# Ledger of designs, part 12: VH-VL binders against Putative multicopper oxidase GMC1 (GMC1)

Target 1, 132 residues: Putative multicopper oxidase GMC1 (GMC1), of Saccharomyces cerevisiae (q04399r243to374)
Amino acid sequence: LINGKSSDGETIKIGFNTEYLLLRIVNSGMSGTQVFHLDGFQLIVLEADGIMIKPFIVQTINLAVGQRYTILVKLKSDTSFIRMINGCNKMMGYITKQWWFYKEGAHLDLPKNPNDVSIEHLPGFTKAELYR
Below, E stands for the ipSAE of ESMFold2; O stands for the ipSAE of OpenDDE; V2 stands for 0.75 times the mean of E and O plus 0.25 times the DockQ between their complexes.

## First folded at step 5 (VH-VL; framework fv_diridavumab)

Design s74 (from b0 with light chain N31R)
Fold by ESMFold2-Fast, scan of step 5:
Parts: C-alpha cells; structure tokens; sequence
Structure s74 (fold): chain C 132 residues (1-132), chain A 121 residues (1-121), chain B 111 residues (1-111)
C-alpha cells in the first residue's frame, strides 16, 4: 500500500507524511472474502472496480474475490499512528492481520493497542465464515 | 463564525410529510457533513442521517430508511430533511448539526437551534 | 447492544467533582473517537469534548475526557451551578446502518 515499510514480528509498520492517504485495495485471492478496516478513520470510496462512483463513506469494506476499491482517508492533525486490520478467508478458517501506519518523525515504539477488534463485529461477517 | 439557521416550527397531521431546512451562514458549506438529529420530549438525541454536499452522498439510519430524504442545495447553502408518513411518535425537536469535513465525524461542532415538529390530529 | 449506556443522573455540590461514564462495545467506542455534549434546558446540544479528550475553543479545562477500551468518561471539576444540564456521549457505530450513536444521557444536578 505505501512504500517504506518494516516488520516487527507479525506487525508491519508503514510510514506516512501526508494529510490524506490514497489507498488502492484489491482482493487478488483465489477464493474467500477480505475485510479492510482502519481504527478511528472512515474510508471515502472513490472508485469501484476501476471506475469512478458516487462516493460511499464507510469504516469497513468487504471485498469479494477480484473486487477492488480506491479509497481516500482523511488524517487528523495529531495522527501519529493508524491501526489497519485486514481479514481474509483461508482454508480451515478466517485469518486476521494488523499493520500500524506511523507518521514520519514519530518515535517507532507502537502505542499499546487499546482496542481488540474482533472480526465477528465487522460488517458482513457471518457465523458460517467462523467455521470455514 | 458559522451558524446553522433552521426553518420554523411545524404542526402536521398523521400520514403527512414535513420538510425542514437548515441554512449555513458565515463559513464554507459544501465540504462538511450536515446531519439531522432529532430529540423526542424527555429522550436523548437520535441520529437520522446526513449529507456531504460536495460528494452528493447521503447516509440514513436504518430506522428511517424509506421515510427520510436528505438533500442539499449548494448554491443556496441549504440542507433539507423531508420525513414522510408522519406518526405521533415523530413529534420531536429536529436539529441540523455540522460534522467533520469530508467524513461522518464522531462529533458535531455547530448545531441549529432546532425545529419543533408536532404531529397531531 | 450497540446503544451507549450512561447513568441516568449524577449530583454533587458546587466546587466538587463528578465523572460521567459512557459504555459501548467494540463496534462503536472500541473502534472510534468519542464526543461529549452539554445540553442546558431549552437549548441545543453544545460540543464539550471531541476525539476522546480534546476541548473546542472556549471550553474550560474543568471539563476533560478519557477513553479506555469500550468505555469513555467525562470529568468535571470545580462544579458550578451553570453546569447543571444533560450530558450525552456520542460516537460512530460501524456494525449497524446507523453511523452515529448517542448515549441515553445523564442529568447532572448541582445542589
């Protein structure tokens, strides 16, 4: 998504130095739905599947296989860290991963995560997906 | 300074519709989310929906989908909320409130004074 | 439940301090910023706190906010008779079609 990344165990850190983030997300998997979410931020959806659409504003996006979106994210003036959550269906279950975006110039120690967002609370997640 | 000026009080019959206006003055209009929040007597505030005029996009609370329509007139600097199929439980104070720029923010920084809508026979 | 829960009332004397709690879930307070509003009798709500703990221009530092997990707290110190009002918390709920959710309100009585 953004250049200049590093890994700290299972947590990936990606730098930013802008007032807005423009993100292109795509579910390039062979099967299963992906979920994309940024804690504390809303997603302004500008394009769907390569064409401009009337904008939608959501916090969480579900992507079926092959779907793609262009998303604009407005940052807060004091934003130093953004937690990104990505969930995806895999053989035998659902896998959730997280990344931290960090403002360039901020210290690299990640803040304590105050929120454990369970995937069952994300829009579009069903009980059937928990047992797959 | 920014002010949100709402239209005057309304008394409506059950089954009719009401259209309330909110005119923004003293600042920019199109870039901000304008929401409608109602408050029944003795109750807390209830979000009905909102619009971000520059995107021409409106979102509605599920409870009001199909009954509420929120529109904007950028030239007039005015947002409208129309509620149809009125019932006695729609009797409330209706506020317009300004949210964040380009998004549905978690806060409202400016509020109109409120428009009283009374639904009675 | 996605609806935010507040105590229905709190009371204290002038000069004292109070706290007002607001409890939610992972789909609202747990993921999003919390705001607080003061509503004096006969008036529209007024923004008191935004982004969990920030004050708009003109709001005295007697008012403070905090958030931990799925709960938020409004603190008021040095109570004044003019603080007697209803207080509401608000946030964004991403689990429902409704994007903005408010608490049921807390009536603060300054005796």
Amino acid sequence: as target 1 above (132 residues)
Amino acid sequence: EVQLVESGAEVKKPGSSVKVSCKASGGTFSDYAISWVRQAPGQGPEWMGGIIPIFDTANYAQKFQGRVTITADDFAGTVYMELSSLRSEDTAMYYCARGDEYIWGSYFDYWGKGTTVTVSS
Amino acid sequence: QSVLTQPPSVSAAPGQKVTISCSGSSSNIGRNYVSWYQQLPGTAPKLLIYDNNKRPSGIPDRFSGSKSGTSATLGITGLQTGDEANYYCGTWDSSLSAYVVFGGGTKLTVL
Scores: ipSAE 0.353, ipTM 0.741, lowest interface PAE 2.6, mean pLDDT 78

Design s95 (from b0 with light chain A98D)
Fold by ESMFold2-Fast, scan of step 5:
Structure s95 (fold): chain C 132 residues (1-132), chain A 121 residues (1-121), chain B 111 residues (1-111)
Amino acid sequence: as target 1 above (132 residues)
Amino acid sequence: EVQLVESGAEVKKPGSSVKVSCKASGGTFSDYAISWVRQAPGQGPEWMGGIIPIFDTANYAQKFQGRVTITADDFAGTVYMELSSLRSEDTAMYYCARGDEYIWGSYFDYWGKGTTVTVSS
Amino acid sequence: QSVLTQPPSVSAAPGQKVTISCSGSSSNIGNNYVSWYQQLPGTAPKLLIYDNNKRPSGIPDRFSGSKSGTSATLGITGLQTGDEANYYCGTWDSSLSDYVVFGGGTKLTVL
């Protein structure tokens, strides 16, 4: 059951009608590489160190000290929580996160060239802090 | 209805290349991952790679890395798969298949009819 | 050999129930959604089940899917002669350069 999995990560509750998550992560630790992934989800990497890049998709991101990424995540219609594994099982440091939820419409209308728009200004996203 | 229409059968000599096309209709083209999956005679399906046209991003299975190139023409609604340095072992049915929107997905909801590629001399 | 293991064949009579298993590991079935495909002779594969247990529009509820740990199961009830086909499971494998893997297939014979 759920109780047996509590030691391997952190859980994020998903609000109603959330179709996409946009998140910024940074390894704000003092030393060592941090590992980040969202259990069962693919990560669409849109920015590296504040610079738009050609998007690529991974399941796991390794962050060296000070590295930053902006990530887009597609949610399933029945998603009510997401489990994160981000180095919580190791005392190597921590990952700072900023979250945005996309609540408007059935599909996100992404521009073909993301470099033509700032990710911070994508329409339809509502910024929120991760609450414990 | 969504349809994926593949180009016709090809007969190629060893060492040559082949380029197969897949035209999508009846759905949103650019937002969906389009993958290429081959099936050798008597064997199961094997994923070769895919493209998400809106991101202009392709990903390839390691077995085919360096020999396969997948491209998209968004205006024409067409995805291409080019396989080079052909060997007899590349004789197979080649399918295009539609995956998920904005991600690679772990399933394919629509498939082309398949293009037979025969490598022999 | 295939990364995902399926029995090579299964058989049952019309009207009966049958199950087809698909076994993997933590890097594939254990941590990812499973799909199932039906392939009739001479045709392309057709999606039967996605996200472990969901049916696309047009797929009858005689077809069901489930997943437990590193294994998945396709169930077919009320077997019909038209169900005679090859069946394949598929999933994502994070250990193999993050790409889709398929099972070796199971031939269903309706006797």
Scores: ipSAE 0.378, ipTM 0.726, lowest interface PAE 1.8, mean pLDDT 80

## First folded at step 6 (VH-VL; framework fv_diridavumab)

Design c1 (from s04 with heavy chain I103V; at its last look DockQ between E and O 0.71; V2 from the best seeds 0.00; counts 0 for: pae E 3.4 > 2)
Fold by OpenDDE, look of step 6:
Structure c1 (fold): chain C 132 residues (1-132), chain A 121 residues (1-121), chain B 111 residues (1-111)
Amino acid sequence: as target 1 above (132 residues)
Amino acid sequence: EVQLVESGAEVKKPGSSVKVSCKASGGTFSSYAISWVRQAPGQGPEWMGGIIPIFDTANYAQKFQGRVTITADDFAGTVYMELSSLRSEDTAMYYCARGDEYVWGSYFDYWGKGTTVTVSS
Amino acid sequence: QSVLTQPPSVSAAPGQKVTISCSGSSSNIGNNYVSWYQQLPGTAPKLLIYDNNKRPSGIPDRFSGSKSGTSATLGITGLQTGDEANYYCGTWDSSLSAYVVFGGGTKLTVL
């Protein structure tokens, strides 16, 4: 579930003049490590579990159950859509979902969804964190 | 106008270390990624690593990991690059370059004039 | 040897148009913005194009950039003698760890 929704391909509207996204992500699941990724964007981690940390940049975030991160994302002026890839590591495999951020007023032309999206192939993804 | 002023030319022996400085002026320093890019004679640019001073986090190319250290003095508006265990193939022009804010690798809009480092016995 | 592949040289007469290609992979050009640099002899690289197709202030519109798939192209129209230089493409590579990569460079000769 993402924000209480189990569906894939959901959209989230953001402001037209948005230059930065501040995302607070939490794994509120009962089990499974959550993987978070934004295609083509770097994730600036500012806070972990409610504690301000020395900022660092990653491409993919892994969240164990109960973990929370605050992430800053810099957008480009020509960014219309952002593909978010979320995966969950379960005992018998991975569930991968795609959501989209889109700027209000932007031309609504969602890019084609890749057919073979796997969290295992995400940039910066590490399997070691899935067992935490 | 943003300017990146690098330290002077260096001549070093193999096995020694060199530390080059890059001072930024004329604009915001701490929020921008400052990278070090070297260029051997007749070769193209090679990214070594960089730092975002406000984050105090450095990122290095794998080729140089363990041998290069990039640091920043935010108060002085200066970034440093130290390369150890020098070898002849490290002979090159070393540039500091300003990238984008808070992100890596998008572009470099300002470059220093370069620091020549010569490694010879 | 370079992560990004460029033709080693291109040439054209003044007033003509030239294109310089830059070929990469999904982990670099495919997923990230491309920049182009001009380097005159004895000088530092100069940014020509950023974010695939944007020109910094001071760069004439004779210079253009485009990106498609895992390749990028620099276009130069109205070629001038002063355009004779080495041109490099650059981008960020997302594989393993974030790092910047450059092309091998293209020598542009104005005939």
Scores: ipSAE 0.729, ipTM 0.890, lowest interface PAE 0.7, mean pLDDT 91
Fold by ESMFold2, look of step 6:
Structure c1 (fold): chain C 132 residues (1-132), chain A 121 residues (1-121), chain B 111 residues (1-111)
Amino acid sequence: as target 1 above (132 residues)
Amino acid sequence: EVQLVESGAEVKKPGSSVKVSCKASGGTFSSYAISWVRQAPGQGPEWMGGIIPIFDTANYAQKFQGRVTITADDFAGTVYMELSSLRSEDTAMYYCARGDEYVWGSYFDYWGKGTTVTVSS
Amino acid sequence: QSVLTQPPSVSAAPGQKVTISCSGSSSNIGNNYVSWYQQLPGTAPKLLIYDNNKRPSGIPDRFSGSKSGTSATLGITGLQTGDEANYYCGTWDSSLSAYVVFGGGTKLTVL
């Protein structure tokens, strides 16, 4: 579940003049590592498990159960939407969800489901990050 | 005014190493991506790698992985690039260039004048 | 060595318009912002266009950029003799870690 919703293709509005997106993400599940990615954007990790860290940049981040991160994303001025890819590992592979961030007033033809999106092929993804 | 100044020209033998510096002045330093870009005579630019000093995060082009080390000294405002196992094809002009703030971008708005590294016996 | 393809040369008379193309793939131009550089003989590259179509301050509006699919275009109008230079496109390549790629360059001759 993402924010208590199990649906694929959900959307999240952001402000019209937003230059940075600050996300606080947590894996509040009972099992399974979660994978988080914003298509076309870099994730600046500022805080891990409630403590400020020396920031680092990744393209895909993993969260074990109970882990939390604060992530900063620098947007471009012409960004109208951001595709969020979320996945979790299971014994037989990955379960993938696709959500969207979009700016108020943008008119977009957004796809609701991933087409040929694979967590294993995401930029910067390594299975070694799943065991932190 | 932002300025980038590379260290002086170098002449090296094959198989040796070279370390060049890039001193930044006239603006904020540590939050910007600083890259090394080389250009052999008659050829286009070639990105070698870069660093965002405040994150101490270096990235390298695959071609140079294992031969290039890029480091930064935040207090000195200086970025260093060391290229090892030099070959004659490494003869080029080497530039430092400033990219985007806090992230890896695809453009460079300030360039040094460059420094020549010549590899010959 | 370059993954981005540019024509090796273009030419036009003073006052004319020229365009320079840059072709790539979905992992670079298709999904990432394109920049353009002018390199006059004996000088470092100079940024002309960033974020596909934006001009930094001090770059005249005769220079323009656009992107469609996996191809980008630099436009130069009102050609002057001083525009004679090499022009390079650049972008990020997402298929491998941390890559900035450049085109091989286009020589512009003003006749």
Scores: ipSAE 0.279, ipTM 0.711, lowest interface PAE 3.4, mean pLDDT 81
ESMFold2 (binder alone), look of step 6: mean pLDDT 90; pTM 0.927

Design c2 (from s04 with heavy chain W104Y; at its last look DockQ between E and O 0.59; V2 from the best seeds 0.00; counts 0 for: pae E 6.0 > 2)
Fold by ESMFold2, look of step 6:
Structure c2 (fold): chain C 132 residues (1-132), chain A 121 residues (1-121), chain B 111 residues (1-111)
Amino acid sequence: as target 1 above (132 residues)
Amino acid sequence: EVQLVESGAEVKKPGSSVKVSCKASGGTFSSYAISWVRQAPGQGPEWMGGIIPIFDTANYAQKFQGRVTITADDFAGTVYMELSSLRSEDTAMYYCARGDEYIYGSYFDYWGKGTTVTVSS
Amino acid sequence: QSVLTQPPSVSAAPGQKVTISCSGSSSNIGNNYVSWYQQLPGTAPKLLIYDNNKRPSGIPDRFSGSKSGTSATLGITGLQTGDEANYYCGTWDSSLSAYVVFGGGTKLTVL
């Protein structure tokens, strides 16, 4: 679930002049690794499990149950939409959801996206722990 | 406004190290990624690595892992690149280039003039 | 072989149009922004196009960029003799642990 919603294709509105996202993400599930990715963006990890760390940069992040990260994302000035890809490792692979960040006042034509996203082929994907 | 100036040309023997500097001026230093890009004669550019000074974190291309070290001196507004265990294929023009803020070079809008490093017996 | 493929050369007469292609994969051009650079002989590269299709200040509008799938294209109209240079595409790539890759370059000759 993302913020208590299981729906695919949900959207999150952000301010029209937003230059940065500061995201606090957590795997609050009872089992399964969560994978988080923003298409076309680098994720600067500033904080792990509530502790400020020496920053590192990835394109795709994984979280074990209970893991938390604070990430900084620099937006491009022409960004209207950002595809968020979330994967949950269950049984025989990943259950995938796609959500969208969009700027208020942006053109609302969301791009046609394939329903199938291979979590294991996301840029920078790894099963290894990112902070150890 | 933004200007990047590399240190002077160097001639080195195989097996030695070289350390080149890049002085940045005329803009914000700490939050912008500074990258090192080299270009051998007749070849395309090759990204070696970059650093975002405020985070003091450097990332390196896989090819150069273990041989390259990139550091920043915020007071001097200067980024350094040290390449060790030099060999003849390291002969190239070395550029510093400024990337986007908090991003390791989706594009490079400012380039230094470059400095040559020649490795010969 | 570069992970980004460009034709080694193109040529055209002054006033004509040319297109320079840059072919990659989903791990680079497909999911990331593309930039283009002009390099005149003996000089550093100069940014022509960023974020697929944006021109920095001072770049004339006869230079354009576009992206489709895993390919990017630099367009140059109204060719001038001063456009004779090498042109490189660049983008982000994580498939080989490299974070920035460049194409091998295209030499433009204005005849």
Scores: ipSAE 0.172, ipTM 0.719, lowest interface PAE 6.0, mean pLDDT 82
Fold by OpenDDE, look of step 6:
Structure c2 (fold): chain C 132 residues (1-132), chain A 121 residues (1-121), chain B 111 residues (1-111)
Amino acid sequence: as target 1 above (132 residues)
Amino acid sequence: EVQLVESGAEVKKPGSSVKVSCKASGGTFSSYAISWVRQAPGQGPEWMGGIIPIFDTANYAQKFQGRVTITADDFAGTVYMELSSLRSEDTAMYYCARGDEYIYGSYFDYWGKGTTVTVSS
Amino acid sequence: QSVLTQPPSVSAAPGQKVTISCSGSSSNIGNNYVSWYQQLPGTAPKLLIYDNNKRPSGIPDRFSGSKSGTSATLGITGLQTGDEANYYCGTWDSSLSAYVVFGGGTKLTVL
């Protein structure tokens, strides 16, 4: 469930001139570690659980239940879309969803939704974190 | 113009440590990723790690994890790379290079002249 | 050995055009921006192309870059003797703990 939606392949419009994307991510679930990834982008972590921290760069972030992060993402001038990969473990399996950020007025079509990604293969993902 | 000035050549024994410095001048220092890239004789460049001084956190290549330490002195505008447990295979030219703002890997637009590190018994 | 694959050497006569390929995978070139570097003998690498196809100030338009799929290409037109050097492609890999990756390099010989 992302922002109240359980669907896969949703889109989020961002400003055409967006240079940086600031994301506030919270795991408001009752159980399960949530995994967050932006395909092809580095995640600059600025805040953890409401506390500003020394920023650090990761490729994938894991959120235990109740955890919150503020992430900054640097975009390029020709960035037209961003694939967001989100998932968690459920009933001894993995659920993986993807959403898309896209710039308003972008001339490029969004790519087809591939189902070739799994959180299990994301960089920085650890199974141990799923059970914290 | 941005310049990266590295420390002088080093000759080290196996098992010892080397610390190379890279002083940046002529431009913004703190917000740009400074990376260390080494190049063994006859080989291509190899990324070791980097630091964004304003973040004061470093990222390392897996190959060097636990053996390399990258630090920054914002006041001095200097980044340091310390490599421990030196081996003969560590003999190389060590470059510092400035990357993009706040991220790694996009490009390196400025390079130091390199520091030769020779490891020999 | 290198994450990115380049031909070991290319050659051409002055005035001609050459292309240098750089092959990777979806986790590096496929998803990320490619840069190219020229390294003259005894010198540090010099940035030629960044963000796939952009030239830094001072780089002549004889140098061009392109990317398609999981491959990138450096183009050099009007080849000059001074272009004889090693050329490296670079990007970062989103699947590796080592962020930045380089090609093995291509030796360009001007005949």
Scores: ipSAE 0.783, ipTM 0.905, lowest interface PAE 0.7, mean pLDDT 91
ESMFold2 (binder alone), look of step 6: mean pLDDT 90; pTM 0.927

Design c3 (from s04 with heavy chain I103V W104Y; at its last look DockQ between E and O 0.62; V2 from the best seeds 0.00; counts 0 for: pae E 6.5 > 2)
Fold by OpenDDE, look of step 6:
Structure c3 (fold): chain C 132 residues (1-132), chain A 121 residues (1-121), chain B 111 residues (1-111)
Amino acid sequence: as target 1 above (132 residues)
Amino acid sequence: EVQLVESGAEVKKPGSSVKVSCKASGGTFSSYAISWVRQAPGQGPEWMGGIIPIFDTANYAQKFQGRVTITADDFAGTVYMELSSLRSEDTAMYYCARGDEYVYGSYFDYWGKGTTVTVSS
Amino acid sequence: QSVLTQPPSVSAAPGQKVTISCSGSSSNIGNNYVSWYQQLPGTAPKLLIYDNNKRPSGIPDRFSGSKSGTSATLGITGLQTGDEANYYCGTWDSSLSAYVVFGGGTKLTVL
């Protein structure tokens, strides 16, 4: 579930003039490491489990059960949408979902079915993380 | 105007280490990514890694992971690149370059003049 | 060898137009912004184009950039003798440990 929704391909509207996106991510599941990725964007990690840390840049975040991160994403002026990739391992497989951030009033040209992405191929992903 | 001033040319033996400095002046330093890009003779530029001084964390190209260390001195407005276990293949011009704020890879708008590092027995 | 592929060389007479291509993949040019650099002999690279098609201050409008799919193109109109240099495309790759990637470079000769 993402924000209480199990569906894939959901959209989240953001402000047209958004320059930075601040995301607070929490794995509130009972089991399984959650993987978070924004396609084409670097993730600036600012906070871990409620503690401000030395910021660092990653491309993919792995969240064990109960873990929380605050990340900052820098957008470009002409960025109209962002593809969010989220997933976890379950039942000896991988579940991968996609959501979209889009700027209000911006021209939306969303790729129809870029569903060929699996979390196991994301940069920084390790299988070991899934079982922690 | 932003300027990046690099340290002088280096001649090193194989197996030794080299530390090159890059001093930034004339603009904001701490929030911009400073990268090290080297260029061997007759070849194109190669990104080695970078640091965002305000973050005080560095990112490295896989090729140089474990062999390169990038640090920043915010007070001095200087970024350092240390490359260890030098090889003849490390002979190159080493540039520091300023990128975008808080991120890597968007562009490099300011470049140092480069530091020549020669590795020879 | 380079992650991004450029033609090794291009040439044209003064006043003419040239284009330099840069081809990559979905994980680099496909998803990320492309920049172009001019490197004159014996000098450091100089930023020509950033964010696919934007020109820094001081860069004349005869330099242009475009991006489509997994390829980018640098255009130079009104070619001048002073344009003779190596040109590099650059971006970052979201699938590689190395963030920033460059093309192999294109040598532009003004005939």
Scores: ipSAE 0.772, ipTM 0.904, lowest interface PAE 0.7, mean pLDDT 91
Fold by ESMFold2, look of step 6:
Structure c3 (fold): chain C 132 residues (1-132), chain A 121 residues (1-121), chain B 111 residues (1-111)
Amino acid sequence: as target 1 above (132 residues)
Amino acid sequence: EVQLVESGAEVKKPGSSVKVSCKASGGTFSSYAISWVRQAPGQGPEWMGGIIPIFDTANYAQKFQGRVTITADDFAGTVYMELSSLRSEDTAMYYCARGDEYVYGSYFDYWGKGTTVTVSS
Amino acid sequence: QSVLTQPPSVSAAPGQKVTISCSGSSSNIGNNYVSWYQQLPGTAPKLLIYDNNKRPSGIPDRFSGSKSGTSATLGITGLQTGDEANYYCGTWDSSLSAYVVFGGGTKLTVL
């Protein structure tokens, strides 16, 4: 579940003048690694497991059970929407969900069939621990 | 308005190190990524790495990992690049370049004029 | 051996239109923003196009950019003698720790 919703293709509205996203993400599951990615954006990791860290930058982040990160994302001024890709490592593979961030008043077109995304081929994907 | 000025040209022997500076002026320094890009004669540009000064976090191209160190001095408004174990193939023009805030290398809208590093015996 | 492939040269007369291609993969052009640079002889590169198709202030609209799949294209209409230069595409490569890759360049000759 993402924010209490399990459906694919959900949208998250952001303000029209938004320049940054500050996201707090957590793997609250009982098993399985979670994968988080925003198409076309770098993720600046500011906190790990509730502790401020020396920032590092990744393109795709993985979270073991109970891991949490605070992430800063710089938006571009002409961004209308951002595809968010989440993968859950279950059943010997990833169950993939696609969500969208979009600015208020944006002209939003969603793909007819969004299930073509491969988690293991996401930019910067690694199973290695990002913070020790 | 924004200007980037690299330090002067260098002639170095193989096996030595070089440290090049890039002084930024005219605008905000600490939140913008400053990258080093080199260009060998007759070749395309090659990104070496970059730093966002406020985070003091440098990223390096894998080709240069272990040989390059990029640092920033916020007081001086200056970014440094040190390349060690120099080889003749390191002979090139070295540029500093500035991208967008908090983003490594999405595009570079400001470039220095470049400085040459020549590696010869 | 650039991961981004550009034609090595192109030429045309003044007033003509040219296009310069940049071919990559899903780990670079496919998933990331593309920029284009003009490098006049003896000078540093200059940004022409960013974020696939946007022009910085001072770049005329006869320069255009587009992206489709894993390929990007720079278009130049109304070709002028002063456009003679090398042109490079650049993008972020998400599969490498390098972050930034450039094409090998295209030399534009105006005859």
Scores: ipSAE 0.080, ipTM 0.704, lowest interface PAE 6.5, mean pLDDT 82
ESMFold2 (binder alone), look of step 6: mean pLDDT 90; pTM 0.925

